VH-VL binders against DNA-directed RNA polymerase III subunit rpc9 (rpc9). Designs and how they scored, part 6

Target 1, 130 residues: DNA-directed RNA polymerase III subunit rpc9 (rpc9), of Dictyostelium discoideum (Social amoeba) (q54lp2)
Amino acid sequence: MKIIKKDKEEIITNFEVLQLLKHKRRIEEQVLLNEFVNNVIRYLETTPASKQTIESVKECKKSVTKLADTSGCKILTGEMLQILNIAPSSEVEVHLVIEDCEDRIDAKEVLKEIKNSLGEEAVIRDEDNL

## First folded at step 1 (VH-VL)

Design r06 (framework fv_relatlimab)
Fold by ESMFold2-Fast, scan of step 1:
Structure r06 (fold): chain C 130 residues (1-130), chain A 121 residues (1-121), chain B 107 residues (1-107)
Amino acid sequence: as target 1 above (130 residues)
Amino acid sequence: QVQLQQWGAGLLKPSETLSLTCAVYGGSFSGYYWNWIRQPPGKGLEWIGEIYHSGSTNSNPSLKSRVTLSLDTSKNQFSLKLRSVTAADTAVYYCARDYYGSGSYLAFDIWGQGTLVTVSS
Amino acid sequence: EIVLTQSPATLSLSPGERATLSCRASQSVSRYLAWYQQKPGQAPRLLIYDASNRATGIPARFSGSGSGTDFTLTISSLEPEDFAVYYCQQRYNWPLTFGQGTNLEIK
């Protein structure tokens, strides 16, 4: 038999998580759950969510919805979720989130409301030094 | 301190269902896995399965299709049913508590007295 | 499943001697191994958990060592009550598995 190196010690992908949960560590399910929860928290800390507050999210939803109403259109729930999760920083990014944006709403005005409510600091965090 | 007492049918014919119950005295039922292990005469130990006080179960794949584990938290009891028995199921059956220490379930620290189950025609 | 192989199958010794019992796993079980003692007509009794930790009430002459795939149970000086069958168990993965046992008998 060939000597096989074992190099997959940490959970990296959903596939790795599934492999580890199915084949290892039946011992203390709470320790495995805590480690998984901590990994999810670390991921979320790299997203715009880490810089948001209840008030900033509420204000963004309100201002973008009002702008859409003024423009004679409606922002879909999925579009609003993408605005909050991605926090677009350019007009191009707004066009990627809102379907047929040029026919519905002014991307520049949407971007302005996002910056005014969420702030320009709501960016995806660099995960270097993991 | 904590002790386990078990009881059940003992003598079965092929195709019948084995039914055993284990009662927990002198300690908490919550926070532990409760296990069944068996030992054919003159042979070693085989793990059958475990049940957590929430009702969640795991069982040995070799027996999974025939095993049902249940618990009654009001009586501090847990039970094993093994369907479609054959002579190969003749064994002493033990219930046991899974010890929790150092953040893990590490060993079976408390065992029942054992029940001899004989399957013969 | 993880297979545990115990050696020797039978170990014949006299009181006062040192006993060394081996348990080998088909794959790494890290430190998650327990040892049990069983006397005729009795349920097994926990001796060692987490490879090297002595259970409550177990005499100091019993010690466990090892990690990964190779584990040892040592009884430093045998007492008459120590002659019994000894089983190792891995706690690392489902299903939980036991070795086939080592019978420690009087010469």
Scores: ipSAE 0.000, ipTM 0.507, lowest interface PAE 14.6, mean pLDDT 79

Design r07 (framework fv_relatlimab)
Fold by ESMFold2-Fast, scan of step 1:
Structure r07 (fold): chain C 130 residues (1-130), chain A 120 residues (1-120), chain B 107 residues (1-107)
Amino acid sequence: as target 1 above (130 residues)
Amino acid sequence: QVQLQQWGAGLLKPSETLSLTCAVYGGSFSGYYWNWIRQPPGKGLEWIGEIDHSGSTNSNPSLKSRVTLSLDTSKNQFSLKLRSVTAADTAVYYCARELYSYGLNYFDYWGQGTLVTVSS
Amino acid sequence: EIVLTQSPATLSLSPGERATLSCRASQSVSSYLAWYQQKPGQAPRLLIYDASNRATGIPARFSGSGSGTDFTLTISSLEPEDFAVYYCQQYGSSPYTFGQGTNLEIK
């Protein structure tokens, strides 16, 4: 699947959205808006974002980028965003996130760096992985 | 335009606590890390640490035991406390802005600098 | 921590000449490298980020190149205001570190 390329400054991870929403100023008069924001926060807390920290995200981005540099390729901004948001737990999932992965980078090594930086609890959201 | 103004300078004696504050004007406080960086006279730059809008900090391991970073989000200010100072802590101290991003950790706006002298 | 070594320590040139400043990292920082200019009594000013991207307002005569461990800042034709100290900074690994500086002085 092709990932649409976007400007880096306009793209944020689910973790960054979760952090921004948790510290968003509530407006008491806007009950429906507050409920909507709470629903988004609850959803994001079921995603890998809930287990991430500023340091774990920085480390993942750094390690994956370094691995790509060693392999002579570059990870696109959209691909990195998907890695952080989905936190792939299998080589198949890495292949779904990185376009033409088999020609660019070793999916097993990418998975290893994701697990090492984001942790296995963050990578394995549910017991069943297809 | 974004401007960083810092204060809380002075002459310190060994063992005292250094306290500096930086205020952010003309820009959003959220969406960035806020940093402290120092420069001993005639020498290079040393990163001290960063704090984000949630109060999460990361600091240079060489200084971590003595560094406390804090925020006052109501005033768009952040502060550095460095305890147990010695003559080696004599430097110009700068505050600086870094984008809240996981690969853009350079400093685009800097405060004017504050000279801190530690002497007996 | 990653150590950045800048060379030469001092570079003496005349206006109109090309300046080439080097920064070498003790281990790979990919492209996570920035360059700063510092004039006496002033805070550093960002020139280049991500090894080769010019910061807003920085003249076209400034350019950066390199990746991994070997980086270069080039000033294609020196202006009088360019004589200053230049620092590289890496952000490929925490803690962020700076080089010791290159003093670009007028001959």
Scores: ipSAE 0.000, ipTM 0.508, lowest interface PAE 17.7, mean pLDDT 81

Design r10 (framework fv_relatlimab)
Fold by ESMFold2-Fast, scan of step 1:
Structure r10 (fold): chain C 130 residues (1-130), chain A 121 residues (1-121), chain B 107 residues (1-107)
Amino acid sequence: as target 1 above (130 residues)
Amino acid sequence: QVQLQQWGAGLLKPSETLSLTCAVYGGSFSGYYWNWIRQPPGKGLEWIGEINHRGSTNSNPSLKSRVTLSLDTSKNQFSLKLRSVTAADTAVYYCARGIVLKEYSTYFDYWGQGTLVTVSS
Amino acid sequence: EIVLTQSPATLSLSPGERATLSCRASQSVSSYLAWYQQKPGQAPRLLIYDASNRATGIPARFSGSGSGTDFTLTISSLEPEDFAVYYCQQYNNWPLTFGQGTNLEIK
């Protein structure tokens, strides 16, 4: 005889639903991050003084995301936006854009990836504004 | 230059377990997802699953119950086991390197040579 | 699961002509679409990623365009080595999915 309404069958179904829900949430977060980056690229393209290119922005996102994955952490959408907009040039500035950075990711390695992708000359120096 | 070389069993009977291995040469194993993708004869491509250097895996929901992915970081190798095979699993199987722009793989820049797996009684 | 529909299934052209291959997604994939070329007996080769970026080593005659649900791969002037099967792939939604392919054949 078959019992259709067994608790373990319901548990399996619920587990599958939860797994799909978690997967959907994670994907939606990644989609929003990528749309954020595309919006930033459009903004940077309209800025006459920008020394950044579409390729340098995409490479920065890729390198920083890869480093975060290797370090066992995730860079939040707002943090990535700040990295791209501010282009930190020191470890102190990296700590300003990544909340609780010391507990999550090596600021020196993040800085290295930013400089390698966006270039050390991408940011206008203070002397140029004075 | 990164190169992927793969090997494994070519002929299987229904209900057996498929086992394939892919070796990575000339590049870092870290920072990428390492993927398995298959192509039945005369048909399109189907993504099977992925594993990174930390052992984190994701797999196609349609195959998840039958798929086991593993890695050997000392040899720069990763492997696929697909249980309870049927004739529908007959395909050329490829390993491939996935670029990480999201948490999971996006697109594939390097591919292995492919391994034809035939499942027949 | 996102379904990618490629059209036409077969495109017959001569060397020197312009090829336009289409890929339509069942729902928006933003710009998260790649194109691959596959020749008989070979693994696929990455051509385009993020809808419009050429992969390293890919000739300038290959270009990609589109966003959302409608994407195009264009080959501005066909060379003999371009006759192959072309696949699109989305990476906006899981699982990763591929189109059924367009066979570009010599006339």
Scores: ipSAE 0.000, ipTM 0.487, lowest interface PAE 20.8, mean pLDDT 75

Design r11 (framework fv_relatlimab)
Fold by ESMFold2-Fast, scan of step 1:
Structure r11 (fold): chain C 130 residues (1-130), chain A 119 residues (1-119), chain B 107 residues (1-107)
Amino acid sequence: as target 1 above (130 residues)
Amino acid sequence: QVQLQQWGAGLLKPSETLSLTCAVYGGSFSDYYWNWIRQPPGKGLEWIGEIYHSGSTNSNPSLKSRVTLSLDTSKNQFSLKLRSVTAADTAVYYCATYWEGYSFGLDYWGQGTLVTVSS
Amino acid sequence: EIVLTQSPATLSLSPGERATLSCRASQSVSSYLAWYQQKPGQAPRLLIYDASNRATGIPARFSGSGSGTDFTLTISSLEPEDFAVYYCQQRSSYPLTFGQGTNLEIK
């Protein structure tokens, strides 16, 4: 049997992009006046990334990966990126970011791990109470 | 190996503030969540709260209004303050920690401090 | 909050027997469950983390199993030093909570 696996490419989250851009603004003053860079920073500050820390992002990656291992599956890099960028606030939103979620992992448990790591402020604030 | 040594005043009157400190020896201070747990005489364990090296805290809602957790990274110490104590706060208080990695379990504990609140 | 219920409250056994201790969660804690041993006058000692992983220095006679809401701590052949109170604890949700304890006493 031939097993084909792609090399693991590290994809950065919106939080990491936000941190990188803020760091570049501190060390490269001319970039502070660039409208494009400033617009990207302002956009990212309206997303869940604005409430995240290095610790909360790492904890979310660890806890969701551990849960997937317990369920006998793996979370894809793109799925983890979506979890961190969107910070799902409901089971329905978890199903939107994890492909074939119902066959792979319990969406309620994923949501609980997201709330435990990223905090309810980052998650629940985006939920609409109809 | 990580070792925890704790100290603080053990005898309090109602309405006073409990103050306990835990010193960390060995290991990397930044790699652990630093916890406080208490045990009233003859009863089970109750989680008080945790603090991470960044200053981020989580605390038990039952105690949140009275609890302050803090870090002193220059001394590798973390501390608990519990305001407005009553007889119900009489307990052995423990500091304890778990690694921030994939494992969950409080693998290092302080020796415990008996705190008695009496008038 | 997640309530952990341990059973039995008291288990009376003799050295050499197998002990089976139960911990049931009011809602799923996945595998985020730890077991501790506490002897009188001492701090608790971590036995098992992540439901089934033995902590460093813990003898092979201790094992943990389960996931979700039903968890078991097994001691395959009791030694005299094993008679103590045992607690389970979860980290799936804040606040972190402990079970009420099982007292394992010598017959």
Scores: ipSAE 0.000, ipTM 0.494, lowest interface PAE 18.2, mean pLDDT 78

Design r12 (framework fv_relatlimab)
Fold by ESMFold2-Fast, scan of step 1:
Structure r12 (fold): chain C 130 residues (1-130), chain A 123 residues (1-123), chain B 107 residues (1-107)
Amino acid sequence: as target 1 above (130 residues)
Amino acid sequence: QVQLQQWGAGLLKPSETLSLTCAVYGGSFSDYYWNWIRQPPGKGLEWIGEIDHSGSTNSNPSLKSRVTLSLDTSKNQFSLKLRSVTAADTAVYYCARSKYFYDEYGLYSFDIWGQGTLVTVSS
Amino acid sequence: EIVLTQSPATLSLSPGERATLSCRASQSVSSYLAWYQQKPGQAPRLLIYDASNRATGIPARFSGSGSGTDFTLTISSLEPEDFAVYYCQQYDNWPLTFGQGTNLEIK
């Protein structure tokens, strides 16, 4: 079942939010609003969204959806958003994003598709020292 | 109910820039990718590129260096510019709509098309 | 880039007959394949998406089947208005690509 509503509410990725905010005009009279927008942009630029492109996001959506179809399941809209926003870097992180993952889809294959589409620069990894 | 109407110059000389515009009537401009597709005489269809309501674009790698896609959300219009044309760019050019959300059936298939514009590049 | 090969290039049939059109992909496109009909001087019309789903307003005589690399468009009983060029299109990989077309002509 779709949960996206065209006429009222739209569920969008951090990448799409970042693009929209970067296109926003600065309004001189609304200094606090402009500062808030800039703070959100600065935050999003530290996330996987900063390295994503329309092409990489589309490829990730397609490859993960195709993998799910092959496995006999469907990835929910919220799960796909978390995949794109978090860009899981390990099999354990994939299990945190996809509910009942072991019964639905191979987490190793999902991780491979994420890395292949979003790339190493777009996937945030913890360093061993921190 | 939703219609695409396109216009632009039909006769060009080599090295000129092709400019076409497509207007969306009767429907939302957001929630879709807006595409350009061309068809050389006697040949098949070739996808040129897409733009979404945020202005984000993807283009066919074979044409990417010459293609500029833009939109005017206040007029519900999107446009194609193809620079440095040659005789190989002679074709009927179409604008077309495809779905935006990943979970929509028929994603990246084209359900609504403009009427087409014949572009001839003569030497 | 995925190459789509349509066969036959030309198919000559009479109204009332069954038409079977093939599209083969150079590599798997899963079910991400659409079929279009194009009449002279007109834009293409979407017939089938996701290999087998009929688009809105398309008559029941049109059906699609297949997955992976081999796809078929079937018209169960040809009407005069069905004589046109048919194209397949894949959307599994970028760039989006179309087949070269099958010309369905009246005998």
Scores: ipSAE 0.000, ipTM 0.525, lowest interface PAE 16.9, mean pLDDT 81

Design r14 (framework fv_relatlimab)
Fold by ESMFold2-Fast, scan of step 1:
Structure r14 (fold): chain C 130 residues (1-130), chain A 123 residues (1-123), chain B 107 residues (1-107)
Amino acid sequence: as target 1 above (130 residues)
Amino acid sequence: QVQLQQWGAGLLKPSETLSLTCAVYGGSFSGYYWNWIRQPPGKGLEWIGEIYHSGSTNSNPSLKSRVTLSLDTSKNQFSLKLRSVTAADTAVYYCARETYFDYLTGKSAFDIWGQGTLVTVSS
Amino acid sequence: EIVLTQSPATLSLSPGERATLSCRASQSISSYLAWYQQKPGQAPRLLIYDASNRATGIPARFSGSGSGTDFTLTISSLEPEDFAVYYCQQRSNWPFTFGQGTNLEIK
C-alpha cells in the first residue's frame, strides 16, 4: 500500500490502515471516493483487521509481549505486525511469523493469547472437533 | 480519458527556484500518487518525487533538500518547486500518475504522463 | 539506491526481426520492474508493468520476462514504429530508478 510507504510515518498495521481509510470515508461525506481507496478498504475488510478493535489490538500486544518477557525473549516489531495482520489460527502459523519460534517461545501459549485477545473467527475451524 | 497538462517557467538563471504545475483532466485526482520525473538532454530518466492527495510526499534523497511538492485538490493540480537551481538541473520535466493494477500484490507503474516542460538553466 | 544497467546501449535491427533488450538490477527487485518506450520529443509510454504484464493497448508483439535481478523485454517482430529508446524502471525501493536506456535503431 502506498500510504504506508511515506518515510516519515511510523510503520502501521493493517488494522490501523483500515481505521484511517474508514475515517477518511466518513469525513468525505457526499463526495465520490476514489476506486483505489474503496478497493483497499474492500481488501482489508476480508483480512483479520475487520474483526479487530483498538482494545483487542492493545490487549494482544500487551499479552504477547508479557508472555515473551516470561519466556526470556523479546518479540520484534515486525513479528508483532505479522501477528496482528495474519492473526495466526494454528501453531504452524505462529511458527511462520515468529523467527526461530521453537528456541524462543511456546507456540501454543502464543496462539492462546492471540485467541483470547483478538477472538476466534465466527466460522467453524478444522481444529474444532476433528 | 485522463490527461495531464503541465506548465511553468522554462528559462532560469543559476540560484533561482524552478516552479512547475500539473493539472489533471478527465479523471479523479483522489487516490493516486502524482509524480515528477526529469530527463536531462540526451540522458535518461530521473525520479524526483511523489505526492498523495492527503499531502504526503516522498522524494529522491539526492534532491530532497531542494524539492517541495504541493497540491491543490480544489483545482486538481499538483506542483513542483526546486530551489537553488544549477546548469545540472536543465532537463525536460514530466508529471505522471502512478496506477496500482493489483492492490493485493502492489503492481504499479506510471501509466499517464504529461507532455513535458523543458527547463533551461543558464547564465 | 538500486542501479539498473541496460544492454546493449544500442541495438541495430531491421523491421521484421526479433529484438531482445536486457535490464539488470544491482540487487533483487523481485518482479517490481516496468518498461517504457520513448520516441523523440515525446513523453515515455508504459509498455510492461510488474516484469511481464502488458499495459492496456500495447501490441502483443511486446513481452516482458524475468525476476530478481535479470529482466528482458522482447519484441517478436519489429514494426517501423518500434524504433525508439526503451527504459526499464524499478519500483521495489525508493528512490525509484531507471536504466540508462537502450536505443533501438534501424540498421
Scores: ipSAE 0.000, ipTM 0.512, lowest interface PAE 16.4, mean pLDDT 80

Design v01 (framework fv_levilimab)
Fold by ESMFold2-Fast, scan of step 1:
Structure v01 (fold): chain C 130 residues (1-130), chain A 121 residues (1-121), chain B 111 residues (1-111)
Amino acid sequence: as target 1 above (130 residues)
Amino acid sequence: QVQLVQSGGGLVQPGGSLRLSCAASGFTVSSNYMSWVRQAPGKGLEWVSGIYSGGSTHYGDSVKGRFTISRDNAKNTVYLQLNSLRAEDTAMYYCARDQYDFWSGYSLDYWGQGTLVTVSS
Amino acid sequence: DIQLTQSPSSVSVSVGERVTIDCKSSQSVLYSSNNYLNWYQQKPGQAPQLLIYWASTRESGVPDRFSGSGSGTDFTLTISSLQAEDAAVYYCQQYYSTPLTFGQGTKLEIK
């Protein structure tokens, strides 16, 4: 069966893009398409998406959303995408991802949930000692 | 055409260290998830560590803090540094390629020949 | 961690017979219509070899007599007509989450 590209999800994380591409069926007559897809996969595997699993992504979404609900706010879809795509490793980075963070949610608790769900090795190593 | 050739290993005292090497040919290790899997004599398979194409690493709980996986892209080689070795670390250690193409996901499709590590006094 | 339990632990059968090996997962390894489960064959003195991935997809070069089935938590490897060269230990493995885990193995001996 042929794969229809327009039916793919519109707003998804890098991990979900990687999953969709890896689940794509091989099409022998489309060697160039297969090579292009493999190149995109290789790029995404150099990002935090390569460290993530289905379980870790689900748990991160769940725990961060619960934290926000407890704080009386909502995490926007774009903010959750940034959390998963960037995997902040410091409180400063959390403040860059969540708009008006200091007024909405405790950055230290968000960082804790990210590390607990995505794992410490899944967070991008921060060489700036932040 | 794809080959993984292992080296290192041997007999060490408890608390000792060893570095295992896995030299790849026919593909690039930086484009694949690479794993180390061990097997104690007469026992089953245990996943030990993995390194993603992006360089991030994962470890099994039994070896966290003692073992370090790394790679040298220029030499197309994956390493496993074994520190603070214990008798229960005695095993055949295999390196394996996760094909990491969109057809197989996380399947270990090519394995090295194995390197024996024996920890005894 | 996801734990995989295989049954039987060992089995002895004659050439030409059908063999079924079961693998049970402590939690579902199904996501987005895909089962994150592999099967490997290990002959004495050799490294393991991949047989089946995605629970039911046969690896290139693997004979048609090998097939995988199941979904979620219950999986089966079937060898439809045993050959003498099939004497080996068979392992299931999940890649739904880290750490990657293997079943304890099933030793298949030919009578």
Scores: ipSAE 0.000, ipTM 0.529, lowest interface PAE 16.0, mean pLDDT 79

Design v02 (framework fv_levilimab)
Fold by ESMFold2-Fast, scan of step 1:
Structure v02 (fold): chain C 130 residues (1-130), chain A 121 residues (1-121), chain B 111 residues (1-111)
Amino acid sequence: as target 1 above (130 residues)
Amino acid sequence: QVQLVQSGGGLVQPGGSLRLSCAASGFTFSSYAMSWVRQAPGKGLEWVSGIYSGGSTHYGDSVKGRFTISRDNAKNTVYLQLNSLRAEDTAMYYCARGYYDILTGSYFDYWGQGTLVTVSS
Amino acid sequence: DIQLTQSPSSVSVSVGERVTIDCKSSQSVLYSSNNYLNWYQQKPGQAPQLLIYWASTRESGVPDRFSGSGSGTDFTLTISSLQAEDAAVYYCQQYYSTPYTFGQGTKLEIK
């Protein structure tokens, strides 16, 4: 049996991890925050998570889920997590995150929905990150 | 403990330039994102610009292409270069520790004292 | 853009009294059990100071008489046992979506 309301503990995206870590960082004294936590935050700020918003994440989940439903399949929780964390920029990358993609859903259509919701900014490092 | 001390500002003609500075102390500056927020006389607060700890910069639509945020971690200072100033840029400019986006738990938890910028002919 | 509307626009009360300031958002600022809503206090000639974050979490050093409540679209800042130094303009602010927006402010005057 699956308990949907179990403490609202879900698989967390890099975006949500970044939010949580920065909130924890604000609560803790600066001198007490360890280098590991700071390094993780710095790393995540160079990933697609840094350009995502609550709206873009919700829209991506909604549009990809609807596309899958139209295609007669379901996107697994882990697959959705990888889509949000990696923000695939090519059809090849979509095939790497969705198992047996060729039998389930059109990779080109998935890529289109990802780009429409998360945008090009989510997958391209800007000048300041180079 | 945590302090942000601002300098710069003043009266300038339309089209002019100014450089605002914000010197930080009491925390590991290089580890924090910094923001600039302004308040026009008698009006509300408006986020202007932000800079990540890693150096990535962001700007509000009203100032894109005219303002430049930068930081010098060796000097614990964040800067805002104001160019092509317009009358509507007249405001008290605050530096604040934190990022404007929803990714941050930093909020605007510490603010500088403010720097007045007046643009008039 | 998310619009924040505060009420009242101004209020005058005596020391020791209780006051409430409301902030209404044009859309929900609730995500994953967190309300992306802050409260700031700004005294004349000073920068804003953070009072409350996550709608109800009091910032370190802020007196217990300040409290925040609400969820989704309707939020309240409560100041119990008002003190003379609490005379200020109070602002709510959302960080749910960009651009980040502030309420128009509520001026609190103490008799």
Scores: ipSAE 0.006, ipTM 0.537, lowest interface PAE 12.7, mean pLDDT 79

Design v03 (framework fv_levilimab)
Fold by ESMFold2-Fast, scan of step 1:
Structure v03 (fold): chain C 130 residues (1-130), chain A 121 residues (1-121), chain B 111 residues (1-111)
Amino acid sequence: as target 1 above (130 residues)
Amino acid sequence: QVQLVQSGGGLVQPGGSLRLSCAASGFTVSSNYMSWVRQAPGKGLEWVSGIYSGGSTHYGDSVKGRFTISRDNAKNTVYLQLNSLRAEDTAMYYCARVLYFGESYYYMDVWGQGTLVTVSS
Amino acid sequence: DIQLTQSPSSVSVSVGERVTIDCKSSQSVLYSSNNYLNWYQQKPGQAPQLLIYWASTRESGVPDRFSGSGSGTDFTLTISSLQAEDAAVYYCQQYYSTPLTFGQGTKLEIK
C-alpha cells in the first residue's frame, strides 16, 4: 500500500502522485492519514497536474524528447519532471526549468510543444494561487 | 451519504427538447468531473457528456451540437439539456461522479438512479 | 476509439458455481503499472454500481467473491461462489482514453 523509491532512481510526476494518492484515499480508513493525504491532494489539484491526462503527459514527454533529439541535446529526467509539474507558460519559465537552455534547445519550440500537449488551461495555471 | 438524485425525464416528440437534472448531496459537483451515461432499452451503456471541475465540457460524437451539459454550483446540481431529440435518443439517462485527472483518467464511483427519456415514433 | 469486447454475451450458472467474464480491449489500457479498466454491476431496474477499478481493486463494500484480473488488453471478472443476488449485467469500462467506452455487457442469470 506504500510506494518505496529509496533504492530506485524512479521519476514520478505530480500527476502520477495525485493519481496514486487518490487511489490510496479510497482504501485508507485512518483519520489522520486521510486528512494528510487529502491535504496533499487538495494542494496538487491547484497545480497543473489537475488538468493533465495520461494522453497529455505521454504526448508532452514524447514531443519534448523528440524536439531535444532534433536539437542534438538530451532533456534530463529531472528537467522533464519540472516541465510536467510546472507546465511553463512562457519562454522565461522554460529557461528556468531547462538548465543552460539557450545553448541546448529553442525555448519557444519547447513552449509550443507544452501548449500543444498539455493545453493552455494547464499551462497558464499559477501554482502560487491563494 | 454521498448521493445523486435525478429528475426531468419524460415523453417527447421527435425534434423536441427536455432538461435533465442531477442534484448532488454529500459532495461538491464543482470539485469533480460529472458525466452523463445513457442506456437504450435492452442495450449497453454509452458515455454521453462530461463537465470538468473547471467548467470545460466534452460530448460524445452522437450528441455533439444537440446536447448541452451545465451545472449550478450554488444548487450543487448538474444539468443535461437535450435538444433536437431523435427516436434513437430514447434511453435511461444516468448522471455519475467521476474521479478526475482530466479527460482520460476517471472512473464512475457514484451514480444517480436514472431518468427515462422516451422519444416517440 | 477504444473498443471493449466482452464474452460471453450471456451465461446461466447455478448458485455456488464459479463464473468468469472476459473483456478484451482493442488497445492497451496499461500506463505506468496501472490498468485503466473498471467493472460495473447493473441489476434489473437499477443504476450501475462500481465493483472493481484499476482492473483488480475491489470497491469498498463489494464481497470478496468478486475479483478482477488481467493487464493491457485482456481482463477477467471472476465470481468465485455465485449467489442468487449476483444476477445482473456486468460491464467493463476503460478510462484510459476519451471517449470513455464500455463493453457491450454480459448478462448473468442464476439457475
Scores: ipSAE 0.000, ipTM 0.518, lowest interface PAE 14.2, mean pLDDT 78

